# Ledger of designs, part 2: VHH binders against Nucleolar MIF4G domain-containing protein 1 (NOM1)

Target 1, 198 residues: Nucleolar MIF4G domain-containing protein 1 (NOM1), of Homo sapiens (Human) (q5c9z4r362to559)
Amino acid sequence: KKHVKGLLNRLSEPNMASISGQLEELYMAHSRKDMNDTLTSALMGACVTASAMPSRLMMEHVLLVSILHHTVGIEVGAHFLEAVVRKFDAIYKYGSEGKECDNLFTVIAHLYNFHVVQSLLIFDILKKLIGTFTEKDIELILLMLKNVGFSLRKDDALSLKELITEAQTKASGAGSEFQDQTRIRFMLETMLALKNND

## First folded at step 14 (VHH)

Design n3 (from m1 with A50V E64K)
Fold by ESMFold2, fold request of step 15:
Structure n3 (fold): chain B 198 residues (1-198), chain A 119 residues (1-119)
Amino acid sequence: as target 1 above (198 residues)
Amino acid sequence: EVQLVESGGGLVKPGGSLRLSCAASGFTFSRYTMAWFRQAPGKEREFVSVITYSGSTTYADSVKGRFTISRDNAKNSLYLQMNSLRAEDTAVYYCARGIMYLRDAFDYWGQGTLVTVSS
């Protein structure tokens, strides 16, 4: 664990190849289960915290997952994704501390952008948020669309159209429950722009 | 119980065509990315083509323009139309199911169907 955490603490774009190479060597020298457990724990601890993480640093940590997913094996990405989904379920069920939820969503966005996960995951998450339709959910939807919106349109325009329809229906039915409709209108405008700009 | 059953393999002359089918059961077919792989004797299994849950397709360079992957979600079936077949296409062809949410990862495989391209 201590060696893996040390490597992650040193991680940057210029040394990405060196760090990933050293982790590949560790994977060859140790059990894959032990390495997956250790790496996932260290990454989750670094990236999904209550405090804000610099955007560049977050991206670099997730890019490392993408590199190892392709060079070491799919079990790296699968193990990390399992931890991410479990954390999402916990946050959905019990709420989150500070920036933890935002950091988690940024991790998920990067996993998608770096080709570890399919757009289906993003749409399933967005549909869940539209279903609950709270002010926090609106902000999380906007955060996700900011990070992955164009990619979603390219991957699955039909699902994006369906999502917009669901959001419009929910917005019309939930109008009296919100004190300020401005963020809902901005969300819908953002979705429409993504649908039409390609 | 997840099952993938390939069919449509056989002996064909160079330049000929075959259409492979994969019948899927035991899961919600429409939510999964599906792929074809092949394995020639003495070689590792290699990627042929993938079609995502949303219908997007990708092909290995060696088959681009000759092979077409398709799916029929109503019939829970995956297809591979193989045209302009060459001797190098001789292999056992496997249907594979993608792991939900993950890219480039597959967790279930069929038993395979043999395609032989020779005079």
Scores: ipSAE 0.424, ipTM 0.728, lowest interface PAE 2.1, mean pLDDT 84
Fold by ESMFold2, fold request of step 15:
Structure n3 (fold): chain B 198 residues (1-198), chain A 119 residues (1-119)
Amino acid sequence: as target 1 above (198 residues)
Amino acid sequence: EVQLVESGGGLVKPGGSLRLSCAASGFTFSRYTMAWFRQAPGKEREFVSVITYSGSTTYADSVKGRFTISRDNAKNSLYLQMNSLRAEDTAVYYCARGIMYLRDAFDYWGQGTLVTVSS
């Protein structure tokens, strides 16, 4: 338990291979369930907090998940994804504290970019945000598109086009619900730029 | 109950063609990535091809250009068109369902259909 946290606390790009190798050895020496529980708990605790996490460090933690998902087994990614989805449901239902939601979205973006999850997850999340269409939702949509927009277009341009259409419809209907619509306009401009390969 | 039932296997001469089908039931087919795997006698199961929920396809190098994966979401069916068959393609072919949201991970497998390529 404390060994896994220690390894994660020392994680960096130069030592990624060493850290992942030590974790692989632990997976061979211990129960898969115990290792998945311990690793997922430590990663969620490090990455999905109320405090901001340096963007590079978060990427390195999620890259580790991708490495182990492919080297140890798919159950590593599946267990972590279950925790991520459960946390998303909680945040969606009950709200979040501080940077917790932003950090969670960045983790999800990295899971997608590092080939742990499919674009379907990203689109399902974006559709939920467009459906509620609050000021916070718009900022989260922008955060996600900043991190994964190009990849989404490459993977499923049709779903992206449909998403943009939904966003345009919501924006036209929500014109009087916001006092400052600069961020809504920027979101739409960002989406159109992605559609046009800008 | 999730069910995947393969069909269309059989005996074919080298250079010939076969079309495999996989009938799916018990889940929302259109939301799942689907794949074909194969296993020759005494060998490990190997990846053949995958088609994502959105229609993107990927092939193992050994079959690229000869095999075509496709899906019909209205019929809940997955297909594999196999052309220019070779002796090394002899195997039991399995239909597999991807785990939702997760890449390169599969949780349900069919019973398999035997393809034999011989003179």
Scores: ipSAE 0.447, ipTM 0.740, lowest interface PAE 2.0, mean pLDDT 85
Fold by ESMFold2, fold request of step 15:
Structure n3 (fold): chain B 198 residues (1-198), chain A 119 residues (1-119)
Amino acid sequence: as target 1 above (198 residues)
Amino acid sequence: EVQLVESGGGLVKPGGSLRLSCAASGFTFSRYTMAWFRQAPGKEREFVSVITYSGSTTYADSVKGRFTISRDNAKNSLYLQMNSLRAEDTAVYYCARGIMYLRDAFDYWGQGTLVTVSS
C-alpha cells in the first residue's frame, strides 16, 4: 500500500514511464484484485478530495490509469471507473462541499480524453445536470464542456445536437428561477460554439 | 441473465456472401457497444468489427470494404453482412458486448457460429 502511494506521490510527466513500469511489475508480483483495490483507493484519495488539485497533477494521475488500462489490462480502468461512478452517485444524492465535485468531473473528463471511457458516460452525466438545471449544474456543465466539448462533437455530433436542444428548452423555461441569467446565456453560447466549431 | 446467440453461419463458396445475426437478451441493448470477433482453427481470437451505442463503426483492415456491421435496437439484434468471402475468413464468429462506458472492452460473448469458406 505505502509503496503504491509513494509512487503516486512522486508521479510526474518525466517519470511516467518509470512509475508505470514499477506498477506493472507490482501487478505481476501480486494479485490483480489486491493491486486494483490498492491503486484505485490511492488514486481516489489523491484526486477526489474537497481540496483543489493542480490541473497538471490530476491529468498525470488519470493518464497513469489510461496507461495501465492498456498495458496491464482493462480491469484497471474498469475498477477505477466503478469507484468514480459510485462516488458520483453519492455526490449527486447527498451533495458535496468544496472542490470534490469539480475534481471528480475533471477526472471523468480526463478518462474520456485519454480513451478509457466512452462518450456515453459524458452524455449521461450532462443529461442529468440539464434535467435538474440548478446554478451548480450550469457550472458543472460548463466545466465538462470546456474539458471535452470538442471531443464530444467529433465523437457523436448528433447526441451533442440533441443535448443542446434539451438545454435550450430548459433555459427557455428557467428564467424566473435564476437570479442572474448570464451563466445560462454563457452556457448556451458555449454549446452553440461547439456545435458550429467556433 | 445476459445472453448472446449467434446464427447464420454455414458453408459458402469463395466470393459468396453470408449474413450473421446475434440475438441479445437480458440487458438494454441500445446502450451497449457491440462487436464481432472470430477465431480460426488453431489461432487466437481476432477483432473483426465494432459498432458503438451511437452507431459509429470500425473494421479490421482484413475485412474493410467486404464486411458491414449493423444493429437493430428495436429487435435487440446485431448483424454482420459478409461479402466477397475468402478461405481465410473461415472461423467461428463471436458476438461480443462492450462493457458499459468503457472503450474497447468486452465482458460477454456468444457461443459462436461457424463460417466455412471452401470449394
Scores: ipSAE 0.426, ipTM 0.720, lowest interface PAE 2.1, mean pLDDT 85
Fold by OpenDDE, look of step 14:
Structure n3 (fold): chain B 198 residues (1-198), chain A 119 residues (1-119)
Amino acid sequence: as target 1 above (198 residues)
Amino acid sequence: EVQLVESGGGLVKPGGSLRLSCAASGFTFSRYTMAWFRQAPGKEREFVSVITYSGSTTYADSVKGRFTISRDNAKNSLYLQMNSLRAEDTAVYYCARGIMYLRDAFDYWGQGTLVTVSS
């Protein structure tokens, strides 16, 4: 555990190959389950903080997951994803005063960007948020679109179109539930821009 | 219970065509990425083609331009149109279901259908 944490603490682009290699060696020396638990725990501790994690650092951590996912096995990414989603559900349900939710969303975005997860996951998440359609949901939708919007458009334009339709429907019914509709408008504009490849 | 059943295999001459089918059941077919693999005698199983839930397709270099993967979600069916068949295409062909939300991962396989390309 200490060793893995130490490796993550030194994680950088120049050290990525070395660190991933060392982690691979650990996977060879230990049980997959133990390593997955240890690595996931360490990653969650590093990535899911009350403060917004620096973008570059977040990308590096998720990239590491991607590398190990492809070199060690799919259980690496799967295990991490499960933890991320579970944590997100918990935080989303009970609320958080920090940036934990944002960080988790960013992690998911990069898991998609680094080819660990499919666009289906992103769309399912976005649809869920559109379904509940709170101010926080709008923020999270915008965060996700900022990170993966163009990629989503490229991968599944039809789902994006459907998502927009659903969002528009929700927006039209939101009425007085929102003190400020500016963010809703911005979200819709963002979605439409993506759809139209603007 | 998840089931994948391949069909359409057989004997064909070089340059010929064959269409494989995979009947899927036990899961929401339209939400899953599906793929074709093949295993020649004495060789390891190799990737042939994949079609995502959204219809995006990818092919192995060895079959690119000759094979076409497609799906009919209404029929819960996966297809592989094989044209310009070669002797080296001889193999047992398997359909596979992708793990939901994960890329490049598959969790269920059919029993396979034999394709023999011979003069």
Scores: ipSAE 0.796, ipTM 0.887, lowest interface PAE 0.5, mean pLDDT 95
Fold by OpenDDE, fold request of step 15:
Structure n3 (fold): chain B 198 residues (1-198), chain A 119 residues (1-119)
Amino acid sequence: as target 1 above (198 residues)
Amino acid sequence: EVQLVESGGGLVKPGGSLRLSCAASGFTFSRYTMAWFRQAPGKEREFVSVITYSGSTTYADSVKGRFTISRDNAKNSLYLQMNSLRAEDTAVYYCARGIMYLRDAFDYWGQGTLVTVSS
């Protein structure tokens, strides 16, 4: 556990290969289950904090997951994803005063960017947020679109179109629920821009 | 219970065509990426083709231009149209379900259907 944490603490682009190699060796020396638990725990501790994690550092951590996912086995990414989704669900239900949700969303975005997860996950998450349609949800949607919007358009234009329709419907019904409609308009504009982009 | 059942295999001459089907049940078919694999005698199972939940397709180099993967979500069915068949295409063909949300990962397989290409 300490060893894994130590490796993550030193994680950077130049030493990515070395660190991933060392982790692979640990997977060979220990049970997959134990390593998955240990690695996931360490990653969650590093990535899901009350403060916003630096973008580059977040990317490096998720890239490491992607590498191990492809070299060690799919259980690596799957186990981590499960933890991420579980944590998100917990935070969403009970609320968070920090940047934990933002960090989790960023993790998911990069899991998609680094080819661990499919666009289906992103769309399902976005649809859920459109369903609840709170001010925080709008911000999270915008965060996700900022990180993966163009890729989503390329991967699944139909789902994006459907998402926009749902968002427009919610927006039209929001009425007086929002004191300021600016962010809603910006979200819709962003979605439409993605849709219309070739 | 998740179930995948392949059909359509048989004996065909080189240059011939065959269409495989995979009947899926026990899950929401339209939400899953599906794929075809094959295993020739004495060889390891190899990737043939994949179709994502959104309809995007990818093929192994060995079958590009000859095979076409497709799906009918209303029928919970996966298909593999095989044209210009060659002797080296002889194998047991398997359909596979992708793990939801994960890329390039599969968790359920059919029993397979034998395709024999011989003169």
Scores: ipSAE 0.867, ipTM 0.924, lowest interface PAE 0.5, mean pLDDT 95

Design n3 (from m1 with A50V E64K)
Fold by OpenDDE, fold request of step 15:
Structure n3 (fold): chain B 198 residues (1-198), chain A 119 residues (1-119)
Amino acid sequence: as target 1 above (198 residues)
Amino acid sequence: EVQLVESGGGLVKPGGSLRLSCAASGFTFSRYTMAWFRQAPGKEREFVSVITYSGSTTYADSVKGRFTISRDNAKNSLYLQMNSLRAEDTAVYYCARGIMYLRDAFDYWGQGTLVTVSS
């Protein structure tokens, strides 16, 4: 555990290859299950904080996951994803102050960007948020679209179109629930802009 | 229970064509990426083609322009149209289900169907 945490603490772009190599060696020396647990725990501790994690640092951590996912095995990414989703559900349901949700969403976004997860996951998440349609949901949707919107458009334009339709429907019915409609409008405009760009 | 059943394999001459089918059951087919793999005698299993849940397709270089992957969600079926077959295409062909939400990962496989290309 200490060794893995130490490696993550030293993680940077220039030493990515070295760090990933060392982790691969650890996977060879230990059980995959133990390593997955250890690595996931360390990553969660590093990425899911009350404060917003620096974007560069977040990208590096998720990139490392992607590398190991492709070199060691799919269990690496799968295990990490499960932890991320579980944590998100817990925080979202019970509420949390800070940027934990934002960090988790950013992690998911980069898991998509680095080819660990499919666009289907992103769309399913976005649809769920549109379903609940709170102010927090809108902000999370915007965060996700900011990070992966163009890629989503390229990967699955049809799902994006459907998502927009659903969002528009929700927006039309939510007038009385929001004191300020500005963010809703901005979200819809953002979605439409993505749809119209190819 | 998840099931994948391949069919359509057989003996064909070089330059010939075959169409493989994979019948899927036990899961929501339309939400899953599906793929074809093949394993030749004495060789490792290799990727042939993939079709995502959204219909995007990718092919191995060795089969590009000759093979076409498609799906019919209403019939829970995956297909592989193989044209201009070559001797090196001889292999057992497997249908595979992608792991939901994960890229380039597969969790269920059919029993395979043998394709033999020989003069």
Scores: ipSAE 0.864, ipTM 0.923, lowest interface PAE 0.5, mean pLDDT 95

## First folded at step 20 (VHH)

Design d1 (from f4 with I108V)
Fold by ESMFold2, fold request of step 23:
Structure d1 (fold): chain B 198 residues (1-198), chain A 119 residues (1-119)
Amino acid sequence: as target 1 above (198 residues)
Amino acid sequence: EVQLVESGGGLVKPGGSLRLSCAASGFTFSRYTMAWFRQAPGKEREFVSAITYSGSTTYADSVEGRFTISRDNAKNSLYLQMNSLRAEDTAVYYCARGIIYLRDAFDVWGQGTLVTVSS
């Protein structure tokens, strides 16, 4: 455990190949369950905290997951994704400290951008947020679109158009529920810009 | 119970065509990436083609331009149109279901259908 955490603490783009190689060797030397549990716990502890994490560092940690997903086996990505989704459910249902939710959304965005997960996950998350349509949901939608919006359009422009239609419908019914509707209008403008590639 | 059943295999002359089908049941077909793999005698199973939930397709270099993957979500069916068949295409062809949300990961397999390309 302590060795895995030490490797992650030293992770950077220049040493990515060395660190991934050492982790591959550990997977050969230990049970896959123990390695998946240890790696996922260390990554979640490093990336999903109440404090802000430098964007480059978070990207490097998620890139490592992508590398191991492809070199060690799909169980690496599957185990990590399961933990991420479970943590998302907990944070969304019960709240979180500081930046945990933002960090978690950024992890999910990187999993998509590094080809560990499909766009279907992103659309399912966005549809859920549009369905509940709270002020917090609007801010999370904007955060996700900032990180993956152009990639989503490239992957599935039709689903993006359907999402925009659903958002417009919800916005038309949300007038008096929000103290300030500027963020709803900005969300719709952002979505339309993505549809038009603006 | 999740089930994938391939059909449409058989004997065909070089240069000929075959169309494989895969009937899916027990899951929401339209939400899954689906793929074809094949295994020639004495060789390891290899990727042939995949089609995502959104319709995006990928092909192995050895079959691109000759094979066409498609899906009919209303019929819960996956297809592989194989044209310009060669002796090296002889294999058992397997239908596979992707793990939801994950890329390049498959967890359900059919029993396979034999394609023989011979004079």
Scores: ipSAE 0.455, ipTM 0.747, lowest interface PAE 1.7, mean pLDDT 86
Fold by OpenDDE, fold request of step 23:
Structure d1 (fold): chain B 198 residues (1-198), chain A 119 residues (1-119)
Amino acid sequence: as target 1 above (198 residues)
Amino acid sequence: EVQLVESGGGLVKPGGSLRLSCAASGFTFSRYTMAWFRQAPGKEREFVSAITYSGSTTYADSVEGRFTISRDNAKNSLYLQMNSLRAEDTAVYYCARGIIYLRDAFDVWGQGTLVTVSS
């Protein structure tokens, strides 16, 4: 556990190959279950913080997950994803914990960017947030679109179109519940811009 | 119960064509990536083709341009059109379901259908 944490603390682009190699050796020396638990715990501790994690550092951590997912096995990414989603659900349901929710959302975005997860997950999440349609939901939607919007457009234009339709419908009905509709309009404009641009 | 059942295998001459089918049940078919794999005698199972939930397709280099994967979500069916068949295409062909939300991972398999390409 201390060894894994130490490796993550030294994680950077120049030593990515070295660190991933060392982690692979640990997977060979220990049970995959134990290693998955240890690695996921360490990653969650590093990525899920009360303050916003630096963008570069976040990308490096998720890139490491992607590398191990492809070199060690699919259980690496799957186990981490499960933990991320579970934590997100907990935070989303039971209150805000600083920037933890934003960090988790960014992790999911990069798991998609680094080809661990499919666009289906992103669309399902976005649809869920459109369904609840709170101010926080709008901000999370914007955060996701900022990180993966263009990729989603290229990957699944049809789902994006459907998502926009749902968002427009929701906005027309629930928009009056908001004191300020500026962010709703900005969200819709952002979605439409993605749809209309290749 | 989640189940995949392949059909359409048989004996065909080199240069011939064959269409495989996979009937899926027990899950929301339209939400899953589906794939074909094959295993020749004495060889390891190998990837043949995949089609995502959104319809994007990938092929192994050995079958690119000859095989076409497709799906009919209304019928919960996966297909593999095999053209210009070669002796080296002889194998048991398996239908596979992708792990939802994950890329390049599969967790459900059919029983397989035998394709024999011989003169």
Scores: ipSAE 0.867, ipTM 0.923, lowest interface PAE 0.4, mean pLDDT 95
Fold by ESMFold2, fold request of step 23:
Structure d1 (fold): chain B 198 residues (1-198), chain A 119 residues (1-119)
Amino acid sequence: as target 1 above (198 residues)
Amino acid sequence: EVQLVESGGGLVKPGGSLRLSCAASGFTFSRYTMAWFRQAPGKEREFVSAITYSGSTTYADSVEGRFTISRDNAKNSLYLQMNSLRAEDTAVYYCARGIIYLRDAFDVWGQGTLVTVSS
């Protein structure tokens, strides 16, 4: 529905309560399936684009998901997460050269930071990127750690330690594939700093 | 065919102890957050305790210090050790599976096991 798009286009931190309230009213007036389909489509279209999105604006859109997840029902977050995971699989399988992948990762980071998703999702994604270990994968790992690294350490230090070990093993075996090893070295330094609480 | 089957309920006197079990099947148990909820007659179902895939535990204020949640991933089993039972603990206790990756959301429920605390 075009009304949902209009609300999202006007979203900001000062009007968050008003917009979430109006969306709650729409959820009460329409089928939850239709509202979830419409809201998720609009949010994905706004946040996961080829163009850069201001970090605060993206954060506010994802915060809205967290609010509705808790006020309307868990199916709001579940529906959005399903779309996010499907988009991740598609981008991972077929690639993307624009900002779409970066924006998607930032959405996932915010879902974690706003307590919609568990750290298990973050670790599963990072392990997959470490397994393929391309130059794009290294940049995505760094992007994710920048946004959630401290939170991951606090939530599950053991899984973080295991991730670092996997990354170190992969890096030692992959040296000749990369033209420039500086980013691999920076990734490992970043991971070690997170492990050591730096 | 995802299933959760609770057992171990029964009649117990105030101050007593009881251990509930939940047998899980049809999914990779170790990757899911698992929880206990309870519903007293005429009341809404309420959260009791949860244990995450990584072993972190959470308790409702009303049971903290008296109940202990645990899991055995090798046996696909969830447990609730209930000590110092009180009359207000009387309820049907339900095992629940969290939605994967999602925090504080549950999509599979057992049929429940009745716990009655009385003299």
Scores: ipSAE 0.434, ipTM 0.730, lowest interface PAE 2.0, mean pLDDT 85
Fold by ESMFold2, fold request of step 23:
Structure d1 (fold): chain B 198 residues (1-198), chain A 119 residues (1-119)
Amino acid sequence: as target 1 above (198 residues)
Amino acid sequence: EVQLVESGGGLVKPGGSLRLSCAASGFTFSRYTMAWFRQAPGKEREFVSAITYSGSTTYADSVEGRFTISRDNAKNSLYLQMNSLRAEDTAVYYCARGIIYLRDAFDVWGQGTLVTVSS
């Protein structure tokens, strides 16, 4: 545990290959279950906190997951994803501290951008947020679209069109319930810009 | 019970064609990436082709242009049309299901169907 946290604390883009190599060595020397538990716990503890994390450092930590997913084995990404999904469920049901939810969404966006997860996960999350359609949900939708929107359009334009239709329907039905409609309009404008390649 | 059952393998001469099928059951087929892998005698199982839940396809360099992956979500079936077959295509071909949400990861495998390309 202590060695894994030390490696993560030193992680940066220039030393990515060295750090990933040392983690591969640890995977060969220890049980896969123990290594997955340790690595996932350390990454979640570093990345999904109430404090804001610099975007570059967050990206580098998630990139490490992508590297190990492809070099060590798919169980690395699968184990980390399970922890991420469980954390999402907890935050969705019970709320979050400070930047915890924003950090989690950024981790998910990077997992998608670094080819660990499929766009289906992103669309399922966005559909859930559109279904509940709170002011916080709208801000999280915007956060996700800013990070992955163009990639989603490239990857599955049809699903993006369906998402926009669902959002438009929800906005028309819930418009009078919001104190300020500006963020809803901005969300819809952002979605339409992505559809149209703007 | 999640199952994948391949069929359509056989003996074919170089330059010939075969069409492999994979019947899927026990899961919502349309939400999963599906793939074909193959294993020649004495070699590791290798990737052949994949088709995502959204219909996007990828191919190993060695088969691109000769093989076509397709899926029929209404029939819960995955297909591999193999044309211009070569001796090096001789292998047991496996159908595989991707782990949901996860890229490049597969958790269910069929029993395999043998393809022999020989003069």
Scores: ipSAE 0.462, ipTM 0.744, lowest interface PAE 1.7, mean pLDDT 86
Fold by OpenDDE, look of step 20:
Structure d1 (fold): chain B 198 residues (1-198), chain A 119 residues (1-119)
Amino acid sequence: as target 1 above (198 residues)
Amino acid sequence: EVQLVESGGGLVKPGGSLRLSCAASGFTFSRYTMAWFRQAPGKEREFVSAITYSGSTTYADSVEGRFTISRDNAKNSLYLQMNSLRAEDTAVYYCARGIIYLRDAFDVWGQGTLVTVSS
């Protein structure tokens, strides 16, 4: 555990290959279950903080997951994803005082960018947020679109179109629930720009 | 119960064609990536083709241009059209379900159907 944590603390782009190699060796020396638990715990501790995690550092951590996912086995990414989603559900439902939710969303976005997860996951998440359609939901939708919007358009334009339609419908009925409509408008504009490849 | 059942295998001459089918049940078929794999005698199982939930397709280099994967969500069915068959295409062909939300991962397999290409 301490060794894995130490490796993550030193993680950077230049030493990514070295660190991933060392982690692979640990997977060879230990049970997959133990390593998955240890690595996931360490990653969650590093990535899911009360403060916003630096973007580059976040990308590096998720990139490492992607590398191990492809070199060690799919259980690496699957186990991490499960933890991320579970944590998100907990935080989203019961609230958090910091940027933990944002960090979790960013992790998911990068898991998609680094080809660990499918676009289906992103669309399902976005649909869920559109369904509840709170100010926080709008913020998270925008965060996701900022990170993966163009890729979503490329992977599944039809689902994006459907998502926009649903968002527009929700927006049209949300006038009384939002003091400021600026964020909603910005979200719709962002979605439409993606759809139209603007 | 989640189940995949392949059919359509048989004996065919080189240069011939064959169409495989896979009937899926027990899950929401339209949400899953589906794939074909094959295993020749004495060889490891290898990837043949995949089709995502959104209809994007991929092929192994060895079958590109000759095989076509397709799906019918209304019928919960996966297909593999095999043209210009070669002796090296001889194998048991397996239908596989992708792990939802994960890329390039599969967790459910059919029993397989034998394809024999011989003169």
Scores: ipSAE 0.841, ipTM 0.910, lowest interface PAE 0.5, mean pLDDT 95

